VH-VL binders against q0aze0. Designs and how they scored, part 220

Target 1, 268 residues: q0aze0
Amino acid sequence: MKIILVNNRFKENTEKKAQEIAGQLSALNVEVIIDNGLDEPYAGTVDFIMVLGGDGTMLRAARRYGQRAIPVLGVNMGTVGFLSNIEINELAEYLPLILREEYSLEARMMLEVAVFQQQSLLTRVFCLNELLLRSNSPRMLSFALEISGQKLEPYRGDGLIVSTTTGSTAYSLSAGGPIADPQLDAFIVTPVASHIINKRPLVVSPEREISLHLLEEREAIIGIDGQIKMDFGAENRVLIKRAPHPLLMVNLKAKPFFTSIDRSLQRQ
Key: E = the ipSAE of ESMFold2; O = the ipSAE of OpenDDE; V2 = 0.75 times the mean of E and O plus 0.25 times the DockQ between their complexes.

## First folded at step 11 (VH-VL)

Design N72 (framework fv_inotuzumab)
Fold by ESMFold2-Fast, scan of step 11:
Structure N72 (fold): chain C 268 residues (1-268), chain A 121 residues (1-121), chain B 112 residues (1-112)
Amino acid sequence: as target 1 above (268 residues)
Amino acid sequence: EVQLVQSGAEVKKPGASVKVSCKASGYTFTNYWIHWVRQAPGQGLEWIGGINPSGGYTTYRRKFQGRVTMTADTSTSTVYMELSSLRSEDTAVYYCTRDYEGTYLVSPDYWGQGTLVTVSS
Amino acid sequence: DVQVTQSPSSLSASVGDRVTITCRSSQSLADSYGDTFLSWYLHKPGKAPQLLIYGISNRFSGVPDRFSGSGSGTDFTLTISSLQPEDFATYYCLQSTHQPYTFGQGTKVEIK
């Protein structure tokens, strides 16, 4: 068995903990690849991905490996979040189940984001939570939104979020979007500080294609899962659609979504 | 071992153009942005702009727009910064630096050795 | 453009002293989720800048634990708990939350 350990080297002692876990797995005849997030994703075949950290580390793992249809387990290392399933101090207890493949999988849709200049593809990325278009200056944006060939009236405001249902509790929530059951597949389109009072969040089929472009040259940014940031100008356009494969999240322990989100909102 | 190796010092007359190179090794070239930063004598560091070698996507500081062009040659893992219409205030050490496109928490991490560009009549 | 100002512009200190350098931005460096992209660099004469701290308070790989960062919003500090001879340098903060990326003007630390 070959497992990738994804960790965030930028947190205290995480590399030491990853090495300890790699040693434990090697003693059990498991080949371990450590991915600390600074280098290119591991290109070989693997059987399982274990993510050590919080939601941010899981988002990185999903972008790097989510399209490979490999089970991904989130192991929490003290950071509260929604994407981990077990705590680090529970890993030894659950490891035999992992090695025997005795777990269930939850499929979570992902976005495919393609950024163009004219007809040229500049970049293509996948993400688990959302794409954010936002102003990078005090000036509001004027931009066009098209959903499956249907051109909406122009938007004026600070930006727009296109989110998965998994992302509904992330940036979309902060911008006034709905909380969505992650068992649903849908895009959630949430305006950011719209100047037009009655622009509402939209919940649309995940089979829709969404495109965005600026109507005026402004300092704007495209953000992906809060981790990738790209300049976006009037000669750029972005196309968003459902990614070919969902992220396969490992479920070893019951985690009731609605109780978890309710508790989190009370803490805020 | 990550290395960014820059071209040698240049002396130019006002109104000329200069093209500085930055050759990358020790990592996957197309996975990282390359940014350019300069330091004029007696001044601090100033960000000029950056390029994503994957696809050639560029971003420039507004004061350099129209005068700076960044390009990347993926076959040689080299980024170029060309600055035109040179003035005496463009005299500076120019640095290239690497920034991983997949993270928001890390700043530019590895830097080239610097290239001195002198603009004098 | 976000303006970044460091204080002091220079200081003299003895080996073993605690040194604090402040960085102030003209607007908040927190994005929509409160993430802040404020970094500190060490620059020695004849060398390229070196990353010390990123994301306000995270030490880069290999950086000694005497270096620490703190702050939020518009006010940030770099602290060197016990100055060493090799810490003679100019220190720069960088904000990369907003484009264009902007550096502070630098703080020269002179070691006795």
Scores: ipSAE 0.006, ipTM 0.481, lowest interface PAE 11.3, mean pLDDT 85

Design N73 (framework fv_inotuzumab)
Fold by ESMFold2-Fast, scan of step 11:
Structure N73 (fold): chain C 268 residues (1-268), chain A 121 residues (1-121), chain B 112 residues (1-112)
Amino acid sequence: as target 1 above (268 residues)
Amino acid sequence: EVQLVQSGAEVKKPGASVKVSCKASGYTFTNYWIHWVRQAPGQGLEWIGGINPSGGYTTYRRKFQGRVTMTADTSTSTVYMELSSLRSEDTAVYYCTRDYEGTYLVSPDYWGQGTLVTVSS
Amino acid sequence: DVQVTQSPSSLSASVGDRVTITCRSSQSLADSYGDTFLSWYLHKPGKAPQLLIYGISNRFSGVPDRFSGSGSGTDFTLTISSLQPEDFATYYCLQYTHQPYTFGQGTKVEIK
């Protein structure tokens, strides 16, 4: 068995904890590859990915490895989040189940984001939560949204979010989008501070293709999962589709989505 | 062994342009952004911009927009930075540096040796 | 732009001394998930900058244990627990959370 151990490089003692866990796994004859995000993703075949950290670390792991159809387990290191399944102090209890492959998998859709200049592809990335188009200045944006070739009336405002159902509790929620069952596959399209009063969030089929471009030159950015930022100008176009493969998340422990989100909202 | 090797020193007149190269080796070239950072004499480090060699996507500091162009040649694992309309204030050592693309941007990790660009009459 | 200010601008120290350098940002460097992208670099004349610390407190490969980083929000510190002869250099912090990425003005560590 070969496991990739992804650690959160931005939290105290995570490298030390990753080394401790790697030693424990090696003692059980498991080959361990440590990925702290500094080097390129491991290119070889692996059986399992263990993510040590919070939601941010899981989002990084999903971008690096999510399209490879490998089981991914989120192990929380102390920060409350939605993407981890067990806590670090529970790992010893669940490790025998991991090694015997006694767990279920939950498929989470991902976005494929392609950014163009004219007809030239500039970059292609995958993400688990969302793409955000946002003004990077006090000036509002004017932009066009097309859904499967259907051109909507122009948008005017601070921006737009195209989210997965997993991302419904992330930035889309803050912008007024609905909470979606992550078992559903759908795009959630949420406007950010629209100047047009009747622009509502849309819930659309994941088989649809969504495109965005600016109608006026403005200082804007495209944000991916809140982690990657790219300049976006009137010469650019973004195309969003359902990614070819879902992220396969490991379920070792019951974590009811609706009671978890309800508790989170009651505390805030 | 990760290595970034830059082209040699340049002397240019005001109004000219300069093109500095950065050749990468020891890793998968298209998996990492390359950024450019300069240091004028007696001053600190200043970020200029970066390029994703996978697809050629660029981002530039606003003050250089319209004067700087970054390009990548994947066949030679080389990034170029061209700066036009040179002024005496552009006299600096220019560095290329590697950063990881497609995930959290960690920090520039490995650096080229630097290229001195002198702008004088 | 996010402004990054280091203090002190220079300091004099002897081999074996404990040295602390601070870095203050004009706004929080935490992203939407609470992760902070603050790094520390060592720079010597005629040489390329060298990464020491990334993500506030993580030592880069090959960096000696005497270097450590700490901080949160807008206030960050680099500590050298026992200064060695090769450590006399200029140190820069870098905020890598907000574009444009900005370096501090530098702190020169000189022999006393």
Scores: ipSAE 0.000, ipTM 0.487, lowest interface PAE 13.0, mean pLDDT 86

Design N74 (framework fv_inotuzumab)
Fold by ESMFold2-Fast, scan of step 11:
Structure N74 (fold): chain C 268 residues (1-268), chain A 121 residues (1-121), chain B 112 residues (1-112)
Amino acid sequence: as target 1 above (268 residues)
Amino acid sequence: EVQLVQSGAEVKKPGASVKVSCKASGYTFTNYWIHWVRQAPGQGLEWIGGINPSGGYTTYRRKFQGRVTMTADTSTSTVYMELSSLRSEDTAVYYCTRDYEGTYLVSPDYWGQGTLVTVSS
Amino acid sequence: DVQVTQSPSSLSASVGDRVTITCRSSQSLADSYGDTFLSWYLHKPGKAPQLLIYGISNRFSGVPDRFSGSGSGTDFTLTISSLQPEDFATYYCLQGDHQPYTFGQGTKVEIK
């Protein structure tokens, strides 16, 4: 058995814990590849991916490995989050189940984001939560939104979020979008501080293609999962569609989504 | 194993352009961004911009926008940085460096040897 | 723009000394998930910068264990537990979280 151990080394003391866990797995005849996110993803075949960290580490793991149809387990290291299934102090209890492949999988849709300059593809990325188009200055944006070739009336405001259902509790929530059951497949399209009163959040089929471009030159940025940022100008177009494969999240422990989000909202 | 090798020193007059190359070897060229950083005499390090060799996407520090152009030739694993309308304050050693993440500057790990560009009248 | 300031600008030390260099940012570096891209570099005249520490506290491959990093939010430190002859150099911190990415002004470690 070969496991990728994805570690967020951007927080103090996580590397020592990752090395300790890798040693424990090696003692059980498991080959371990440690991925700290600084190099290209491990290209070989693996049986399982264990993510040590909070939601941010899980989002990175999803971008790197989510399209490979490999089981991915989130192990919380003490940060509050929605994407981990077990806590680090529970790992020893659940490790035998992992090694015996005694778990279920939840499929979570992902976005495929392609950024073009005219007809040239500049970049293509996958993400678990959302794409955010936002102004990078105090000036509002004017931009066009097309859904499956259908051109909507122009938008004016600070930006737009195109989110998965998993991302409904991230930036989309802050912008006034709905809380969605992550078991549903849908795009959630949420305006950011729109100056047009009838621009409502939209919930659309994940089979649709969403296209965005600026109608005037402004300083704008495209954000992916809150981690990748790209300058976006009037010469650019972004195309968003459902990624070919969902992220396969390991379920070892029942984690009720609705009570978790309810508790989170009461604390804020 | 991983190496970034830059072109040699350049002497230019004010108003001219300079084009510096950075040839990569020992890794998959298109999987890493190349960023450019300079150091003027007696000063610290200054980030200029970066390029994703896969697809040619670029990002530049605003003060250089309109004067800097970065390009990549995937057939030779070489990145170029061209700086136009040179001024005396552009006199500096210019470095290329590799970084996987790209849109954040996470851990520029391997660096070219540097190229001295002197702008003098 | 996020500015980073190093302290001290220079220091004199002897082989075997413990050296601490501080880097302060004008605002918190962490992204919305708490990831901080603060790295430390050793730079000698006529040579390229060398990565020592990335992500606050992680040593780059091949870097001796006398080098360590710590910090959070706006305050970060690089520590050399027992200075060696090859460690006399200028040290720079780099914040890579916010464009434009910025380096500290440098700390020169000089022989006493």
Scores: ipSAE 0.292, ipTM 0.719, lowest interface PAE 5.2, mean pLDDT 88

Design N75 (framework fv_inotuzumab; at its last look DockQ between E and O 0.80; V2 from the best seeds 0.00; counts 0 for: pae E 3.0 > 2)
Fold by ESMFold2-Fast, scan of step 11:
Structure N75 (fold): chain C 268 residues (1-268), chain A 121 residues (1-121), chain B 112 residues (1-112)
Amino acid sequence: as target 1 above (268 residues)
Amino acid sequence: EVQLVQSGAEVKKPGASVKVSCKASGYTFTNYWIHWVRQAPGQGLEWIGGINPSGGYTTYRRKFQGRVTMTADTSTSTVYMELSSLRSEDTAVYYCTRDYEGTYLVSPDYWGQGTLVTVSS
Amino acid sequence: DVQVTQSPSSLSASVGDRVTITCRSSQSLADSYGDTFLSWYLHKPGKAPQLLIYGISNRFSGVPDRFSGSGSGTDFTLTISSLQPEDFATYYCLQGTDQPYTFGQGTKVEIK
């Protein structure tokens, strides 16, 4: 078996634990590729991806490897979040199940985001939670939203979020979007501080294409999973569609979504 | 294996332009951002801007906006930084550096050898 | 802009000494997931900067274990546990969380 071990190296003191886990896996005759996020993704074939960290690390792993249809396990390193399945102190207990491939998989939809300057493709990125269009100044934006070629009335406000159902509990929730069952495939389109009273969140078929562009020159940013930022001007257009493959998340223990979100909302 | 090789030293008059090159080898050129950093004599390091060679997307420090242009030639795995309207304060060693992540400057890990640009009358 | 300030600006030390350099930012450097893009560089005249530490505390490949990093929020520290002759250099911290990306002013470590 060949496993990619994705380590969150953007928090204190994670290297030692990653090396310990790599040693345990090597002792079991597993070939380990450590991905510290500093280099391009490992290009070879692998059987399994183990992500050491919280939600932020899982989001990075999903961008790097989510389209390969390889099982991905989130191992929590002490942060509170929704995307990990087991805690680090449980890993030794579950390793035999991993090696025997005795687990279930949960498919989570992803977004494909393409940013253009006029007709030239500037970048193409996959993401698990959301794309955010926001103002980068005190001035509100004026922008156009098209859904499968259907032009909506212009938006005015601080921005817009296009989210997966997995992303429904992330920034979309804070902006007033609905909590969605992650077993559903849908885009959730949530306005950010809209100046138009009746602009409501939309739940849209994942088979549709969503495009955004500015109607007047403003300082704006496109954000992806809260981790990638790029300037967005009136000469730019973004196209969002369902990614070709879902992220295949490993379930080794039951983590009921609804009781988890209910508990989270009661705390803060 | 990974190398960034920069063009040689330049001497320019005030008001002129300079174009510095950075040739990459030993990795997939289009998968990494290239950032430019300078150091003036007796001063610290200063980030200028960066380019994603994949699509040519650029980001610049505001004080250089309008004077700096970064371009990438994927056929030669080379990034260029052009700085115009040169002033004596632009005298510095200019470095290119590689970083995998998008818009965060996470860990510029491999650096060019530096290019001394001298602006004098 | 996020400002980063190093202390001290310079220090004199002998081989074998423990050296501590601090970097303080005007704002928290953690993103919404708590990830922090604070790195440390060694710079010698006539040479390119060398990455020592990234993500607060992680040594870059080939960097000796006498170098260590720590910190959180706005306060960060680089420690050299036992200074070697090749360590006399200027050290810089870099915040990569918010544009414009900003280096500290540098700390020069000189022979006593």
Scores: ipSAE 0.611, ipTM 0.828, lowest interface PAE 2.2, mean pLDDT 89
Fold by OpenDDE, look of step 12:
Structure N75 (fold): chain C 268 residues (1-268), chain A 121 residues (1-121), chain B 112 residues (1-112)
Amino acid sequence: as target 1 above (268 residues)
Amino acid sequence: EVQLVQSGAEVKKPGASVKVSCKASGYTFTNYWIHWVRQAPGQGLEWIGGINPSGGYTTYRRKFQGRVTMTADTSTSTVYMELSSLRSEDTAVYYCTRDYEGTYLVSPDYWGQGTLVTVSS
Amino acid sequence: DVQVTQSPSSLSASVGDRVTITCRSSQSLADSYGDTFLSWYLHKPGKAPQLLIYGISNRFSGVPDRFSGSGSGTDFTLTISSLQPEDFATYYCLQGTDQPYTFGQGTKVEIK
């Protein structure tokens, strides 16, 4: 068995911990590649990906490896989040199951986000949570939203979120979006401080395409998973689709989503 | 081995333009952002901007917007930084540096050797 | 802009000394996930800057164990446990959390 350990290079002592785990796995005759994010993604074939860290680390790993259809296990390292399945102190307990491939997989829809400059593709990114269009000034944005060619009335507000169901418990939730069952595939389109009071979020079929562009020359930004930021202007447009491949999240430990989210919300 | 090799020193008059090159090797060129950082004499390091060689997306520090242009040639694995309307205060050593992240400068790991640009009348 | 201030601006030390450099930011460098984009660099005249530490405390490949980083939020520290002859240089911290990305003003470590 060959495993990639993805650690969080943006937190303290993560490299050391990854090495320790790598040593443990090696002692079990597992081939281990440690990915700290500085180097290029490992190009060879692997059987399993362990993400050591919280939601942020998982999001990065998803963007990095999600298209490869490899089982991805989130191992939490003391953070609060929704994307980790087991805790670091539980790894030893579940390691035999991992090695025997006795686990279930949950396919999580990802977004394919394409940003254009006129007709030229600037970047294409797959992401697990959401795409955010937001004003880069105190002024509201005016932007056009199209869903499968259907032009909606122009949006006016601070911005817009297009989220996966996985991302429904992330920024979309803070913006008033619905909590979605992660077992569903859907887009969640959540307005951010809309000029129209009570403008409702949309739940959109994953078969549809979503397009965004500004109607005025204003400074805006595109945010992806709260980690990637891009300047966005009148000459740019965004096309959002369902990614061709879902993230295959490993489910070793049963985690009741609805009771967990309910508990989490009560704490906030 | 990852290497960033920059073009040679430049001497320019005020108002002129300078174009510095940064040739990358030892890695997949389009997988990493290239950023530019400069150091004026007796000063610290200052970020100028960055480019994603994959697609050519750029981001510039505001103070340089309108004067700086970054481009990438994937066929030669070379990034260029052009700075126009040069001023004396633009005299500095300019560095290119590599970073692997979504879009922004996070932890630049490899740097070019630097290019001295002198602006003098 | 995020302001990054290093202290001291310069220091004199001898080989074998313990050296501590501090970097303070005007706002927290942790993002919404708690990830902190703070790096330390070593820069010698006429040479390219070299990455020492990333993510507060992680040593870059090839960096000796005598270099260590620590901190959180707005306060960060680079420590050289036992200064070596090759360590005399200027050190910079870098925040990559928000644009424009900003460096500390630098700390010059000179031989006593």
Scores: ipSAE 0.657, ipTM 0.865, lowest interface PAE 0.8, mean pLDDT 93
Fold by ESMFold2, look of step 12:
Structure N75 (fold): chain C 268 residues (1-268), chain A 121 residues (1-121), chain B 112 residues (1-112)
Amino acid sequence: as target 1 above (268 residues)
Amino acid sequence: EVQLVQSGAEVKKPGASVKVSCKASGYTFTNYWIHWVRQAPGQGLEWIGGINPSGGYTTYRRKFQGRVTMTADTSTSTVYMELSSLRSEDTAVYYCTRDYEGTYLVSPDYWGQGTLVTVSS
Amino acid sequence: DVQVTQSPSSLSASVGDRVTITCRSSQSLADSYGDTFLSWYLHKPGKAPQLLIYGISNRFSGVPDRFSGSGSGTDFTLTISSLQPEDFATYYCLQGTDQPYTFGQGTKVEIK
């Protein structure tokens, strides 16, 4: 078996820990590639991806590998999150099941985000939680939302969030969006500090296409999973669709989503 | 072997422009951002801005907006930085460097050899 | 803007000495996931800067064990446990949390 260990380069001593785990796996004849996030994702064929860290590390792994239809296991390194499945001290216990491929998979919808300048594609990014459009100045934004070519009444406020159901417990929640069951496929569209009272959160079919652009010149930012930031101006637009492939999350250990919400949210 | 090779030293008069090149090799050019950082004599390192070669998206430090332009030529794997309206304060060694993360300058790993630009009356 | 301040600005040391350099930021460099965007560089005259440490304490490939990093929040430290002749250089920390991305002013390590 050939696996990728996805490491969190933004925390102390994570390279040392990843090397220790790789050594343990290699002793069991598992071929291991450590991905510290400094280079391009490994392009070769692998059977399994193990993510060492919390939700932030899983978000980065999803952007790097989520479109490759490879099983991904979240291994928690200390802080309880929504996206880890087992704890690091349980790895030895579950490793035989991993090697025998005795686990189930849970599909998590991802967003495909394309940012344009005029008619030119500038970049395409995948995300697991959300796209945020927000003001980058004290001034409010005036912007247009289109859903499958249907133009909604203009928005005015601090911005807008387009999230997956997985992302419903992230920024969308703080902005007043609902907590959604991550087993559902949907877009959740949540206004941020809207000055227009009739702009309510929307739950939208994953088959829709969502487009955003500014109606006047303002400094704005597009944020992806709270980890990627891009300047966004009146010359830009963004198109959001369901990504071609979901993230395939490995389930070895039952995680009771509804009874664990309070614990998971307390870390936020 | 990842390599960033910059153009040679330049001497310019105040008010002129300079264009510095950075040729990349040994990796997939369009998958990494190129950032520019300078060091004036007796001073530390200063970030100028960055470019995504795949789409040409740029971000510039505010103090340089309006005077700096970055472009990329994917056919030659080369990034250019042009700085206009040169002043004596622009005398510096200019470095290009690469980083995998988007607009972030998080952990640039490989750097060009540097290009000295001297602005003298 | 996020300001990062290094201490000391310069120091004199002998081969074999333990050297400590601090980097202090005007605000936390951690995001909501606890990820911290701090790295350390070595810079010698006439050469390109070299990455030593990323993510507070992770050594870049080929960097000797004598280099270590630590810290959290706003306070970070680079330690050279036993200074070698090739370590006389200027050292910089870099914050990658907010634009404009900023380097510390540098710490020059000179032979005593």
Scores: ipSAE 0.484, ipTM 0.790, lowest interface PAE 3.0, mean pLDDT 88
ESMFold2 (binder alone), look of step 12: mean pLDDT 91; pTM 0.931

Design N76 (framework fv_inotuzumab)
Fold by ESMFold2-Fast, scan of step 11:
Structure N76 (fold): chain C 268 residues (1-268), chain A 121 residues (1-121), chain B 112 residues (1-112)
Amino acid sequence: as target 1 above (268 residues)
Amino acid sequence: EVQLVQSGAEVKKPGASVKVSCKASGYTFTNYWIHWVRQAPGQGLEWIGGINPSGGYTTYRRKFQGRVTMTADTSTSTVYMELSSLRSEDTAVYYCTRDYEGTYLVSPDYWGQGTLVTVSS
Amino acid sequence: DVQVTQSPSSLSASVGDRVTITCRSSQSLADSYGDTFLSWYLHKPGKAPQLLIYGISNRFSGVPDRFSGSGSGTDFTLTISSLQPEDFATYYCLQGTHWPYTFGQGTKVEIK
């Protein structure tokens, strides 16, 4: 068995723990590749991905490896999040189950984001939570939204979020979007500080294509899962669709989504 | 062995354009962004912009927007930076450097030798 | 635009001295997930810049143990525990978290 351990190099505790876990796995004749996020993703074949950290580390792992149809386990390192399944102090208990493949998988949809300059593809990235279009200046944006060839009336405001159901509890929630069952596949389209009175969040089929472009030159940024930032100008267009493969999240123990989100909201 | 090799020194008149090349070897060209940084005489380092050779996606510092163009030729593993409407204050040594991604500058680790561009009447 | 300021702008030192250079940003360099992209470079006239430290405290391959980095948020430090003859150079910090990416103005380490 070959396992990738994804950790965050900028957090000393996660690096130390990754080395400790790698040693334990090597003693069990498991080949370990450590990915600290600071270099290119491992290109070889692997059987399992273990993510050591919080939700941010899981989002990074999903971007790097989510399209490879490999089981991904989130191991929380102290901060309770929505994307981890077990705590680090539980890993020793669950490790035998991992090695015997005694777990279930939950499929989570991902976004495919393609950025164009007119007709030329500039880049393609994948993400688990959302794409955020936002102004990078005090000026509001004017932009066009098209859903499966249907051109909506222009938007004016600070931006727009196109989210997966997994991302419904991230930036989309803060912008007034709905909380969605992550077992559903859907895009959630949530405006950010719209100056048009009746612009509402939309819930649309994951089979639809969503495109965005600016109607006038402004300083704007496309943000992917809060981690990737790309300049976005009037000459650019972004196309968003469902990614070819879902992220396969490992479920070793039941984690009640609705109870967890309800408690989280009451604490705000 | 990772190496970035830049084109030779250029002397240009104000209003002209200059195109500097950066040829990469020793790694997978499309896996790394190439960024450009300059240093004018007696001044510090200044980031200009970067390009993802995989898709040709670029990001430029606002003061250079409209004057700078970055392109990549994957068949020769070469990145080009073209700066137009040259002024005397564009006189500088221009460096290319690689980094894993351009959304963050994490660790620009290998650098070209530098290209001196002199703009004088 | 995130401003990055180094102190001191220059210093004079002798071989064997402990040298400390600081880098301050106008706002936190942590991204939305707490990751900080702050690196340090050595630059000598006629040569390309050389990466010394990335991600606040990680030494790049081949960089001697005498170089170390520390810090968080807005305050960062590069330390050279025992200055060697080849270390007389200008040092730059680079913030890579917030676009546009910015270098400090540089700290020149000169022979006393």
Scores: ipSAE 0.006, ipTM 0.517, lowest interface PAE 11.0, mean pLDDT 86

